# Miniprotein binders against Homoarginine-6-hydroxylase 2-ODD-C23.2 (2ODDC23.2): the designs that were tried, part 27

Target 1, 357 residues: Homoarginine-6-hydroxylase 2-ODD-C23.2 (2ODDC23.2), of Arabidopsis thaliana (Mouse-ear cress) (q8h113)
Amino acid sequence: MVIYHRKVVFTYVRAKRFYHFLNIEMVTDFKSLLPVIDISPLLAKCDDFDMAEDAGVVEVVGKLDRACRDVGFFYVIGHGISDDLINKVKEMTHQFFELPYEEKLKIKITPTAGYRGYQRIGVNFTSGKQDMHEAIDCYREFKQGKHGDIGKVLEGPNQWPGNPQEYKDLMEKYIKLCTDLSRNILRGISLALGGSPYEFEGKMLRDPFWVMRIIGYPGVNQENVIGCGAHTDYGLLTLINQDDDKTALQVKNVDGDWIPAIPIPGSFICNIGDMLTILSNGVYQSTLHKVINNSPKYRVCVAFFYETNFEAEVEPLDIFKEKHPRKETSQVAKRVVYGQHLINKVLTTFANLVENS
Short names: E, the ipSAE of ESMFold2; O, the ipSAE of OpenDDE; V2, 0.75 times the mean of E and O plus 0.25 times the DockQ between their complexes.

## First folded at step 8 (miniprotein)

Design h14 (from h8 with K6R; at its last look DockQ between E and O 0.02; V2 from the best seeds 0.00; counts 0 for: pae O 3.4 > 1.5, placed apart)
Fold by ESMFold2, look of step 8:
Structure h14 (fold): chain B 357 residues (1-357), chain A 88 residues (1-88)
Amino acid sequence: as target 1 above (357 residues)
Amino acid sequence: SEELIRQADWLLIDVKYLIFYARMLMEQGDLEEARRLLQEATELINKAQEIVDRALKLNPDSEEAKRLLEEVKKAIDRLEQLLEEIKN
């Protein structure tokens, strides 16, 4: 008799009961629930030439379309990333943030480090209000000189914690899995928009950049402490791995109401970003969300941001302009140079961080 | 070998993209444009095969290169099938 089998059964039973609860709650309190999408049929076929015709893929694509047209937030299950890895990422992040302040400062964010590294509690602001969190900022690494003078600002290796010792290796494995998962979800989203699976992997968009924010929210004794102010995400798709029993993420629905994104163990919370809004010709719109902390417990959140190519000049894709034409030019028709915008944001954020330190 | 693997993977994606739209055009009866896309895909997959062969020479144990070689073989077979279908 092996403990592995009992542990797997325990995890399955918990997920099954949670899924049943969500289904019933969606029927009785639809506005408080976000869609839960099992993407395993999509992943099983995502490398096949005929994936678009598979009945299971078609079903997942329909669910992605509805979720992205409605709220732009959904849970992803059947994603193939193990519960053990998802939990270990959070456990090690807790361990790092529990270290003495002087140990965390060994990897502090600096211009010399390519604006990568640790930010102490209270130096980040959103919409003029202080965000009560600490964080590690990480970016995809690239060869020196690859992106010219603009990219030089962000050159350099990420500053991974040395304690826990295995942190870097585990996180690099996690990032690779998140990158692959995001790409495969975007193949489903591309089909949902009426294109081929590969519209987000063309020459302009391939070789995606990524950003990771590893965030710690101190426990609070007050109500409604701002952990992270209201914002939309900039890139294509975000994968959120957060602590299970602390509901703090709120999402603005189409009626203008803030609804909670209740953690589902073993899932990712997934949402679309501003670049996807532009690329889709406005069919899918990024969603305002915030973190409001009411928990006396410390909470971690590991956010992975799947972006466009660093040098991408982002505008509505021709296929989606054809499939979803608009009658007049809107602000979605604007062209954005991703790398320049990212660098401007990085420099502005750091200048504010220094000024408020 | 890592750069070669990346280049071959991108070419394979381009081939899959072309096959998708060629198949759609065949269903719509636009066989001339479908043939043009399949010919372009054939040029790209031949280039991908050459690149994968170079990657395997540099690192014969690369699981990524071996996977890409199998994907290239599948793509070649698919392209030959589709080009034959167009002749009818």
Scores: ipSAE 0.804, ipTM 0.930, lowest interface PAE 0.6, mean pLDDT 85
Fold by OpenDDE base, look of step 8:
Structure h14 (fold): chain B 357 residues (1-357), chain A 88 residues (1-88)
Amino acid sequence: as target 1 above (357 residues)
Amino acid sequence: SEELIRQADWLLIDVKYLIFYARMLMEQGDLEEARRLLQEATELINKAQEIVDRALKLNPDSEEAKRLLEEVKKAIDRLEQLLEEIKN
């Protein structure tokens, strides 16, 4: 019990100093705050061959390891993406969702659009319950035929809003930065798993797919409205950019309690997905989370999902099998083709849309 | 018992990292910092052992606790080896 207190206290004290600078009275009584990780030392060395040997990298790697094992969620600071860009993404997203419904429908999700575009409120279902959100679904663009017959379902450009006009260019820039950030975080996680920094840049991750959900949560006058049902993310990493003024994301801790993921201005919330659970030989477990709409105000959240190669057969990495051996009976041994899983999820969501339209 | 197992597994992981880093520092010739890390690792592994021993007292037939005990022993052996290497 006692030693966990000192390192949590040091992260808390550094967080408190950072938050004191931000005039955020962190409510001291939240026993289970998600860890805040300054990854700037990792980023400073991310291109160095000897990065694993840097004392600053070592410190970050140790924090990443603890976060991934304890809760599977952490705040990322020192990530190098400008606050202006992060905020502009949210602002432009608000502007889109404020548009008339007829204008939002210009980018409506369709099968012919490769299941890219706008989903109206009430289309998304999680575990048979309707989610109270609207979204723009985006996927990595790829050349026609690149991913064979499976990939054809998702072929097409992303449908970006024409209003605001700069939205496409902004989001493409943001996607690039999120991709680079995700890669660098995964280098830290790879080191944390006792591999080289590059285990997640091997055969399964040379051409990482990504998904982006630009999510709008309508204001509610009722308590405990489910904005997004309880789930785990399927990918490797998720980067969450959310409104700073509304607490809605809930993370289930190891004790089964729901912890609010209070927004921290200038931070990402990062979480691990089911594929990272598999790749890590089950060392890092994806964490169940949900969104509760508790505000009468509209809330936006941009979730960037960094994923494997589209055609990746996801299995535990050999290095992590060696470092973290498990009994063969672990359900983690299921080979999953990422692209096929994604397509099945997309098609299931769309079938639900057609049935409820 | 499950909580003790979890805590011991965590400490064992911290030890494995400290060992990894200590070895890297040894390869770099930073023997002073390597010794510091190995000492920290020794403190942590001893604590892990105490936790595993408590877990085994509560459930002697716990296969997970037995596994952790063997991993703790291996970590101790490795630490002892590295501490001897760093003296030479």
Scores: ipSAE 0.052, ipTM 0.345, lowest interface PAE 3.4, mean pLDDT 84
ESMFold2 (binder alone), look of step 8: mean pLDDT 86; pTM 0.834

Design h15 (from h8 with I13V; at its last look DockQ between E and O 0.01; V2 from the best seeds 0.00; counts 0 for: pae O 3.3 > 1.5, placed apart)
Fold by OpenDDE base, look of step 8:
Structure h15 (fold): chain B 357 residues (1-357), chain A 88 residues (1-88)
Amino acid sequence: as target 1 above (357 residues)
Amino acid sequence: SEELIKQADWLLVDVKYLIFYARMLMEQGDLEEARRLLQEATELINKAQEIVDRALKLNPDSEEAKRLLEEVKKAIDRLEQLLEEIKN
């Protein structure tokens, strides 16, 4: 029984009403553009018990609700991660991908490495088509045997580049900050869904897994080269840190049109995943997106995927089922074990690699 | 018509929230505040009905507007039920 403090529920409902009345007049049509959300008011109150009562939080929550409902993608500003760190992550990622192929192969992805490490260009396939990118795949590290036989496939340390030498420490710091940011955004989304701020911190979500893909997109001299095929993200939230000088990410809007996700310096692009769709009882739908390589210049993108607990049986949260009742016949009612799905995806990708090697 | 449908859907979501919180308050024995939330939900659902009716007037064959009308009716019925439960 989630003991909602009576005051928080009451004040949140009042504040949401007030905001709803204000927002009916400010119908921002997010169909054609990705919204920019300053989350700084949310972050300022993220540790306060009465955060749901704060007018600034209510405003951010309203923006998050609209973004998740209308597009499933938004820019995040006011996120509190330094621009220097964000840029250094991209810079060092460029430096790694500029290394000779033989150096990149020192951290080659292997089954024995728990499917962690470098994937060469042409290894990744989306919907049976080859993606024109290379990547370093990283996963949350865990103790041997923590996730039983299921987790065994992913056991091992992340394979960080040895050049540049500081890359590991930088990325570990970055992962921590992205984890904290994701948690705080999800508190806003939980409020937007009308729960407590902590619905995504319950038993199924107390030990969130994460995936990080450090992606390099080679320069192309041809139009419409698919860098990453059209897909939805599987997890809860994705935080995208991309090069500021190249537009490549495309998002399918509600009208079925592909809109460009133009980089905003110092921002993250945030999107929702399939697990959040399930947990929200289908209120927020994950959005189809793709990457088109349209530049002769090399492009990097660091995608941080904030996930459920590895062993989570993902189903709609009771509070969201109650607020947003749906017919049981919806595909959203399917229980999915996150870790098993992730492993199946990894193994399928690797099988495709072996067949095409 | 699409904008009207969107507005009605938003109001319906808010009504569902108010109903949820009202029920939580009822379970906690806070019948006065629960009643206030249900009254608020009643105001919003009536507005949603008006919007859906307008959408249907513009496009009588809109399956989405018809769906929303049925959801609005269910919400009204639920609100009436909860308001009666608070009186007893």
Scores: ipSAE 0.049, ipTM 0.352, lowest interface PAE 3.3, mean pLDDT 85
Fold by ESMFold2, look of step 8:
Structure h15 (fold): chain B 357 residues (1-357), chain A 88 residues (1-88)
Amino acid sequence: as target 1 above (357 residues)
Amino acid sequence: SEELIKQADWLLVDVKYLIFYARMLMEQGDLEEARRLLQEATELINKAQEIVDRALKLNPDSEEAKRLLEEVKKAIDRLEQLLEEIKN
């Protein structure tokens, strides 16, 4: 049975070479591998009148559709943001979090600072469990009075670290690029849902609010430390820029299994949020994810959240109700007011921070 | 200023949206409704032109305003082409 044995060995060796050629770790359980999507064909045509007909765009759109129907998480490559910028954002964030505690407190969150700034390790809770992380909370800045009484509590500038000295300029450039990238990915997602490219650029969506959480997870010498408890993201789309050599993010797949989101250098991890679930009439479901830390080394994660307009009253878009009618009651069929929910979360988070100080 | 650039970009997106659905209607043979969308897009692109011209007057070196002017010109050409196609 020598012939049979050699054929079995040959098949196994070819499978391993295929996985190494793709520069990914070999996985025998296909459901545990997150999709990697090269969006460069989408970006090359994103401003064209006939982008929906381009063969490269059609291919990317198909991959986005499959990813969003399946796990709701995927890696984005070919995004046009330089490796140097992506890495420098993480490097400068490491430098800030390495500063003495008293230096970090110079930009602490206060009501007077518009609830923007630094929060210390251990004061944040998710689903009643303590999150072992520290963070800088940043929000889009807006003109005084723009969002009425509800938005007043978030008025004012972000509190950027003065050390490293160039931090503010770097992050403002990065935020602009992430905003533009998210907008273009959403054009692909709009096509994937069967609409025009521009369904997420209507009056209540085209001036997006954004949130940035600049997160530090201290190193641990025990297993299964909760860095961030299980949750879904609230907005439309999240771009995650995480340390390349430290796997801690876990995502829940459609079968209910937790799978790791292994870092791929130079990529963003991208996922959909609750507002996109509502807008798509439930076709794309936001995905539970958590951060479980097992590493003795400090880990940085810079999360950019692309949201609706602050004042948006979010409901399923008519075109997606027509394209994807639902026969059962959707869990997210009701109208949702984004800005009110954001403010409630900000005030609740701050109250918990004060009470746990 | 940057506010004018943002307003022009929003109008350009609205124009692209209208062109997308007008072309779909033309393919379906609904030329009456397609013409209505293209005429609305023409009104919006004229407004975008005025806003881009104002932005360039305030800052002639703005690369984003120059890019938007190029896009406005392309949109005007595309709209004229599509409106002529409907006549035939």
Scores: ipSAE 0.813, ipTM 0.935, lowest interface PAE 0.6, mean pLDDT 86
ESMFold2 (binder alone), look of step 8: mean pLDDT 85; pTM 0.824

Design r23 (from r22 with L39I; at its last look DockQ between E and O 0.93; V2 from the best seeds 0.79)
Fold by ESMFold2, look of step 8:
Structure r23 (fold): chain B 357 residues (1-357), chain A 114 residues (1-114)
Amino acid sequence: as target 1 above (357 residues)
Amino acid sequence: DERVKRLIEAAEELLKEAEELIKNGDLEELIKAADWLLIDVKYLIFYARMLMEQGDLEAARRLLQLATELINLAQEIVDLALKLNPDSEEAKRLLEEVKKAIDRLEQLLEEIKN
């Protein structure tokens, strides 16, 4: 416990010095900061047969354990994805969303396009609680017929912007890197829970589905505009790549307070989702978060969601039931199928999009 | 103990699935299968070493023998993938990992004899 406290304080001081060096004004209330974890020692050993015994890995695993038991949100640095790629993803996304509406409509989300593509939520701001954002929805591509009738409607290629021209190739490279990074972080989380590195790479988890939401939040003239209402993420792990100079993401801590997730350049914000809560037998809890806009400037957020296999029937893993027994009833006694939930969300989102256009 | 039985059953299912892929799999499917076999080999080695430390050498040997069957099949799959595309960087990476796994398994099986 004392060692954990010293590590958290050290990491916080490092982040504060970094922002001060860049002349970026920083929140001075230390309770409002999230852990910053350098995962480079984990990544250096992630393919090693004996990675669990490496001192550097053990240190990272301890930081992951504390972060996931506490707030469920943390920054990841030392992740090996270049600043140039992280920034170019955001820059090209800004360029696309700045195009005339007619150009964005060329990749409009439709049932025929597999519910992949561009969407706008409402043209005028109303007094209701609708989210004020636009997005491109992308999903892992899969071969025709692979997921039966349930997956049929989501078949087909992603609709990538043609302007900027290089968008597709850049994003496909980025997705591969995010997939590998997520898998390696999950090996650290598996160790943190007391398993082997590979507990999240079993038969129902080793061919992960993924979702990417490329989100634009228009600038606002009113305070506290809801960009995205409070929610938890459904999958295992989320990697968030957001604009460096605006703080809009808020995370609910264990005390029930909303704290800001201040951008750290070159980092990912990383959080656990509902499926990880279930798989860990409740040891790690997914975290409520929301996006509240107070800025007149446009903000981009590229969210990568690492999920289970499409066909997964999710329940607590036996190893974690044994290591972390719980008194209360299992959350997934019925073994919910991930793909059925995803398709229901996709169809509901599309219906709402059509109704509010 | 029940975990050892589950591990053996899961690995035997993977053997059957991989053998089917050798018959009709394309390059992408072969590479994916080999990668998954490697992960399961690492998983089996992890728990075999735990059983060795606990003194359950019979169970540890069963896991290591099964891991050897999996890695030999992974070798066959990677060799086939390289025949389909000799310049595949992913297949070349997998071949290197397969060789490392074979060496590790030989080392561990020798440790059990002593």
Scores: ipSAE 0.778, ipTM 0.903, lowest interface PAE 0.7, mean pLDDT 83
Fold by OpenDDE base, look of step 8:
Structure r23 (fold): chain B 357 residues (1-357), chain A 114 residues (1-114)
Amino acid sequence: as target 1 above (357 residues)
Amino acid sequence: DERVKRLIEAAEELLKEAEELIKNGDLEELIKAADWLLIDVKYLIFYARMLMEQGDLEAARRLLQLATELINLAQEIVDLALKLNPDSEEAKRLLEEVKKAIDRLEQLLEEIKN
């Protein structure tokens, strides 16, 4: 009798290791061509002085380093934002886009509103091609005159939908949580680059701007409709909250193939932007991505862009120049003023709006 | 030496910016300033520990001294914020983080003496 129990326990421990290996392997093997990173060990130590020496942090840092080197896109789990909040953001966004066009126009984007608010379908262009989406464009609010003449173009409150009524308060809470999450992910990325946890919280980065695009993709009966054209993101990090039932985001891998970013419920898709490429002295390259509308159903996506300071003159950080020396001839050595780039992008998009209205 | 020098210069600039904020800042600005100073203190502590591991105890001591000046200023800012709003949960949180930073700095300064 006793010998049979040891064999069953060994088979059960092997089956549990095989099920844990199969669950880890099925979680790794099945769904995502992009790495999935549980960042909970990093978040648990984000305020600790010795966080860089924590074994859990070191493991997360190693995963972030590989993801940023190989693909520039990863799933984030263990991020501490409630699934209820994430799902409510998508639900309320669906409810807004289901409103009559006249109701959506109450928050229409205008120059007088600081280019904040609703953009109708067909207004957004990527690389000279029309995107098949509608959006609400939001930006960090700031006091009048804070960013001088450059910032004046974006001055004003965000235009939140009045229906659903709770939308403003929900999204303001969501923005705060996305800001905190982005900061903590960047602490891991800073360590991965061989800096302190705080290299992305220096003078140029300590008052980060943010952009949020609340995007609605109409249902299509045609294949391969471009929802958003191929681009890289400009900022530091992007956090993507998308519908769980529709695969639309495509990421270009190192081989030049388009891989689908299949939704994982409760995860963010995180990607690095062009400013992180610059700041890292080109160690981490922003990845080209696009959205293809392949569903007859309406799809929503909330993209939160964590940026530099508005006035930041972005150049490679000295610590990363030292750790990762490159030949000066790289495009990475170009000083870029974030706020000026953002304004130029906004004005270009708006010019297209006027021409197509 | 050049890296330590740049760290010192950056922290000295922050000290000046924070001293100006103490005079004219509203509650939100005071809280932001204290948070930034706390990050800069954490930054200096990180590099001081790295220098200690490398055996450069003199450079480490200089960074810890500067971090002590910054954390004391952060405490003053938080105390002002709490005077403006005693019920500010964010200011209370920052006060506890400032206390932890002081304790860590005192510990590291004692480790360098031995």
Scores: ipSAE 0.707, ipTM 0.858, lowest interface PAE 0.6, mean pLDDT 87
ESMFold2 (binder alone), alone request of step 8: mean pLDDT 80; pTM 0.775
ESMFold2 (binder alone), look of step 8: mean pLDDT 80; pTM 0.778

Design t10 (from r23 with K5E E12R E19K)
Amino acid sequence: DERVERLIEAARELLKEAKELIKNGDLEELIKAADWLLIDVKYLIFYARMLMEQGDLEAARRLLQLATELINLAQEIVDLALKLNPDSEEAKRLLEEVKKAIDRLEQLLEEIKN
ESMFold2 (binder alone), alone request of step 8: mean pLDDT 82; pTM 0.798

Design t11 (from r23 with K5E E12R E19K A33L A59L)
Amino acid sequence: DERVERLIEAARELLKEAKELIKNGDLEELIKLADWLLIDVKYLIFYARMLMEQGDLELARRLLQLATELINLAQEIVDLALKLNPDSEEAKRLLEEVKKAIDRLEQLLEEIKN
ESMFold2 (binder alone), alone request of step 8: mean pLDDT 79; pTM 0.763

Design t12 (from r23 with E12A E19L E69L E76A)
Amino acid sequence: DERVKRLIEAAAELLKEALELIKNGDLEELIKAADWLLIDVKYLIFYARMLMEQGDLEAARRLLQLATLLINLAQAIVDLALKLNPDSEEAKRLLEEVKKAIDRLEQLLEEIKN
ESMFold2 (binder alone), alone request of step 8: mean pLDDT 80; pTM 0.761

Design t13 (from r23 with V4I K5E A59V)
Amino acid sequence: DERIERLIEAAEELLKEAEELIKNGDLEELIKAADWLLIDVKYLIFYARMLMEQGDLEVARRLLQLATELINLAQEIVDLALKLNPDSEEAKRLLEEVKKAIDRLEQLLEEIKN
ESMFold2 (binder alone), alone request of step 8: mean pLDDT 81; pTM 0.793

Design t14 (from r23 with L21A K23E N24K)
Amino acid sequence: DERVKRLIEAAEELLKEAEEAIEKGDLEELIKAADWLLIDVKYLIFYARMLMEQGDLEAARRLLQLATELINLAQEIVDLALKLNPDSEEAKRLLEEVKKAIDRLEQLLEEIKN
ESMFold2 (binder alone), alone request of step 8: mean pLDDT 81; pTM 0.792

Design t15 (from r23 with A11S A18G L30I)
Amino acid sequence: DERVKRLIEASEELLKEGEELIKNGDLEEIIKAADWLLIDVKYLIFYARMLMEQGDLEAARRLLQLATELINLAQEIVDLALKLNPDSEEAKRLLEEVKKAIDRLEQLLEEIKN
ESMFold2 (binder alone), alone request of step 8: mean pLDDT 80; pTM 0.782

Design t16 (from r23 with L7I E12R L14I L21M)
Amino acid sequence: DERVKRIIEAAREILKEAEEMIKNGDLEELIKAADWLLIDVKYLIFYARMLMEQGDLEAARRLLQLATELINLAQEIVDLALKLNPDSEEAKRLLEEVKKAIDRLEQLLEEIKN
ESMFold2 (binder alone), alone request of step 8: mean pLDDT 77; pTM 0.731

Design t17 (from r23 with A11L E12R L37A)
Amino acid sequence: DERVKRLIEALRELLKEAEELIKNGDLEELIKAADWALIDVKYLIFYARMLMEQGDLEAARRLLQLATELINLAQEIVDLALKLNPDSEEAKRLLEEVKKAIDRLEQLLEEIKN
ESMFold2 (binder alone), alone request of step 8: mean pLDDT 76; pTM 0.713

Design t18 (from r23 with A18L E19K L30A)
Amino acid sequence: DERVKRLIEAAEELLKELKELIKNGDLEEAIKAADWLLIDVKYLIFYARMLMEQGDLEAARRLLQLATELINLAQEIVDLALKLNPDSEEAKRLLEEVKKAIDRLEQLLEEIKN
ESMFold2 (binder alone), alone request of step 8: mean pLDDT 77; pTM 0.725

